# Designs tried in a protein design chat: VHH binders against Protein SAR DEFICIENT 4 (SARD4). Part 1

Every score and structure here is a prediction.

Target 1, 283 residues: Protein SAR DEFICIENT 4 (SARD4), of Arabidopsis thaliana (Mouse-ear cress) (q9fly0)
Amino acid sequence: QNYTVSSPSSLLLMPSWSSSSSLPYMGVKLVTYFPHNSSQNLPGIHGSYTLFSSTTGQTLATMDGTVLTLYRTSSVSGLGSKILARDDSQVLIMVGSGALAPHLIKSHLAAKPSLRRVIIWNRTPQRAQELAETLSKDPQHKEISFDSHDSLDQIIPLGDIISCATNSTVPLVKGEFLKPGTHLDLVGSFSHEMKECDDNAIQRGSVFVDNDTAMIEAGELAGAFERGVIKREDICGNLVELIKGDKEGRKSSTDITVFKSVGSGTVDLLTAQLVHETYLSRC
Positions, changes and structure headers below are counted from each chain's first letter, unless a header gives other numbers; antibody chains aren't numbered by Kabat.
F, E and O are the ipSAE of ESMFold2-Fast, ESMFold2 and OpenDDE, as the mean of both directions, binder to target and target to binder. V2 is 0.75 times the mean of E and O plus 0.25 times the DockQ between their complexes.
[cut] stands for letters that were removed.
Atom coordinates printed by the task and the answers are left out, and those that the model quotes come from them; centres of patches stay.

## First folded at step 4 (VHH)

Design f2 (from a1 with Y101S F110E; framework vhh_surovatamig_d1)
Fold by ESMFold2-Fast, scan of step 4:
Structure f2 (fold): chain B 283 residues (1-283), chain A 123 residues (1-123)
Amino acid sequence: as target 1 above (283 residues)
Amino acid sequence: EVQLVESGGGLVQPGGSLRLSCAASGFTFSSYAMSWVRQAPGKGLEWVATISGSGGSTDYVDSVKGRFTISRDNAKKSLYLQMNSLRAEDTAVYYCARDLSYDFWSGYPEDYRGQGTLVTVSS
């Protein structure tokens, strides 16, 4: 049952499936939302994902919704960088040092092997320092330098790839500080009130989305459309169009590219399939 | 239990000054960025200023740059807002807020705000 038994607490069901025989899976994401959990120092959201065979209906896997979301979100950002960022990118700026940050860093590093330096910024500088120290001790990062910095505006002009994963309702990345050729990855906003960059960054950039709902849900885009900063027709493409080659990504080495993601049930399904099939490859 | 208690508000004439204070308890104060947000009568919440956990970084809304200064004392677990050259447009309830921008993105963010302190700028 999915009834709200305690307002504003709720249980949400998010099913996903495909009519394609090449994707023989279906899934459902179960999410509980208990906003008052913060008073007990507990997360307000808990999730579970169940993967089924679309041919037999058998339950194939059950996985933690948070873990799935971390892998799904970071993989989408990495794919965005692989398609849109310059192949000679050397400096990654990580804006935010929450749970997504280490996964985003690893995905961007995998997508662009030219990366050699990671600079982490967080409103709470100690969190950025701790993350930089932790990642620098990882043997797989021997050739990568990790630093933290307490002035975002000073480091933005250094970034070849700038990845943002914050709960900010106030612009953090100012378009005036973006250098030509930069790829800006915007992960954090999923409501009209949230925005990680200003209107200038949207205006200067060639904007791509993971899916069309980003134009409705993300504050950076919804607000910019309302103010006439950019039109819906100016959006250069979505992730599916980019992967298929139906839309061109980066057109020149000086273009600023912007990738705004909000997620989707289809990406959750594809991620669950990948996790399941990878697990089956082990004896 | 997280608690934020604001003080220092009051009635002041245009061009005057006020210093707001916020006493924090129930969490490791130095580990969190802190903000001041305000709500004018009949308007929505407006962010005013933020200071990083160490105090090494500060940001302000353009309308208060050069007039307001945010600061903190981590030993006393206190946040401050020095307001100079006050204008009628600065009239609002001012709230001390704990920044959750470092938290897990996919959750609904929880803003911890105090009860607020009223600042009235008028003759």
Scores: ipSAE 0.006, ipTM 0.219, lowest interface PAE 9.5, mean pLDDT 82

Design k3 (from e3 with D98Y Y99S; framework vhh_lunsekimig_d3)
Fold by ESMFold2-Fast, scan of step 4:
Structure k3 (fold): chain B 283 residues (1-283), chain A 121 residues (1-121)
Amino acid sequence: as target 1 above (283 residues)
Amino acid sequence: EVQLVESGGGVVQPGGSLRLSCAASGFTFSDYELYWYRQAAGIERELIASIYSGGSTNYVDSVKGRFTISRDNSENTMYLQMNSLRAEDTGLYYCAAYSFEGSDWEPYDYWGQGTLVTVSS
């Protein structure tokens, strides 16, 4: 639900719950949208997430909605890499250096401990350089090298895992430059006009999604279906099918795998549960 | 006050047609991406059709060629023309208006109350 507070400002409510007994929680994400906040040097969007017991209705936790979204999104990408990327992956290419980028990098590094090098690209090169410098100073990254590079096309062939989190409406990753065995993680597109890779990447890859709505919402897939590049029946599986073992992930060391995610309220709820339970387990 | 109001649902025989309307007020309609969702008994709400601010459209395979989504920005209304209706098309149809912003955020959403479509077998 969306409520106008004072035009054009609004309050959005995004509830989620599950009928599954394995998820004894329900939650609501509250988001405020104040587009004129930029004149005050404030973000236009602020969020909060409240987790409730689905059995008693008690409030269990309240957390920052932006932070929850960053953790949720990066965790889904990390899980995709854990299932689909090669265990001997050494080079991660990060395409984009926005708020999501450091969280994606950490999730991929955790998912594939074989990773030793991170190369960051951004349309504004200074942003990629700043992020690489910041991450290189973290003691937890002692064995990881961080670099930035101005030419995306030159570094794509080096990538064992390529993670994209941009608002691009034109393809950035060209399938022609993907080496055999690469895992391509597509996070940024969530509308028909957004597209982080070209049709060649979709055609060369074994394509998986976090959920089936990605086939409608994501420009890389929706556009490819419309142009006849691939058919919807060519999609190899979704995240639930992969976790349950109903669909096989990577079939060979030379396969190119593509994972397109758009998110869901259910994953927000699962992430809030994880945050809450982690707090309790650490006392 | 923000509102999405669906209309046009009803009972129809297999092979028949219905046109659903979603009338919007309280926001800048032309800037929003618009969606039709369907919720059938025993299954979760699913996205069946979308139309973006530029007019491009997308459909799930089960309705492709039978359903047509359209928008009239001057009337702040979205439509779903449903032809060759099947028993499987029975369900509650919801309209939703989404605004996409930032690299880290899912769309903002407005939802209607739903309109029931029943295709008799």
Scores: ipSAE 0.000, ipTM 0.143, lowest interface PAE 13.1, mean pLDDT 81

Design k7 (from e3 with A97R E101S; framework vhh_lunsekimig_d3)
Fold by ESMFold2-Fast, scan of step 4:
Structure k7 (fold): chain B 283 residues (1-283), chain A 121 residues (1-121)
Amino acid sequence: as target 1 above (283 residues)
Amino acid sequence: EVQLVESGGGVVQPGGSLRLSCAASGFTFSDYELYWYRQAAGIERELIASIYSGGSTNYVDSVKGRFTISRDNSENTMYLQMNSLRAEDTGLYYCARDYFSGSDWEPYDYWGQGTLVTVSS
């Protein structure tokens, strides 16, 4: 549901619920869009998530929609890595050093305990350097080496897991530099114009999505279908199919796997439940 | 805090010129890459020009030869000189610092407020 509050400002409602008795929650993500807010140096988009009891209708929790999305998105990428990446993965390449980057790094490290090195790249090298320094000081990362590098093409061949979280409209990861066995995690694109890897990476990889909407929304896939680089029937599966065992993940140690995510209301609900239950356990 | 403030928008006749400015504060200006985006009503926001910390520039084909992006690191300011303006250049122009994001519905990185450019008689 989209409501115009006062043009061009709007309010978006994104409800989600489950018929499962083991999932006694329902939720709504509320997003406001006030494009003139930036004149006050405020974000144009604000979000909140409200979690309700599906049994009583009681409001159980309210949480920041942006923070929820960061945790939701990174958890989905971590799950993709757990299913698709090699268990002997040692090197994580983080492409981008925005708000998602530290959460993605943490999720991939948790998913693959074999990881020992994180190399961060950002278009602005100082941002990558600052993130690497910050993460290296965390006691939770005693066994992990963090560094940054200026040349993306030089470090791509080193990556066992490559995670991308950028707003790039030009491909950053070139398929020709991917080594056999790599898992490529594509998080940033959510529109037809956005593209974090080239057509070669899509063609070389076994491509999985978090949900079927990714085939419509993500520039790496929608554009590739239009150009005949890959067909829709060549998509190997979605996250639900992988979790249920209806589709196979990685078939060999040399397989290049690609995971494209765009998010969903169902995953937002699951993430809100986790946040709420974790909070209750610490009270 | 990081702040980007655009100025210079307005109403101009076809064939006219405007100079947009983006004044930056709260970060080391010379270390960052900077961008101009344009959004027309009902159309997706479009990257039209970029300038890297080293001074190299890129333009979308529709503005190449008519628009010039520049930066003054001593004044913490980026400019967009717009010449030979056409009706299709009408839109809200945004200044942005480094586009890497953490959001699936809007870039998390820093944006200015936008400045409206209207090309009409």
Scores: ipSAE 0.000, ipTM 0.170, lowest interface PAE 11.0, mean pLDDT 81

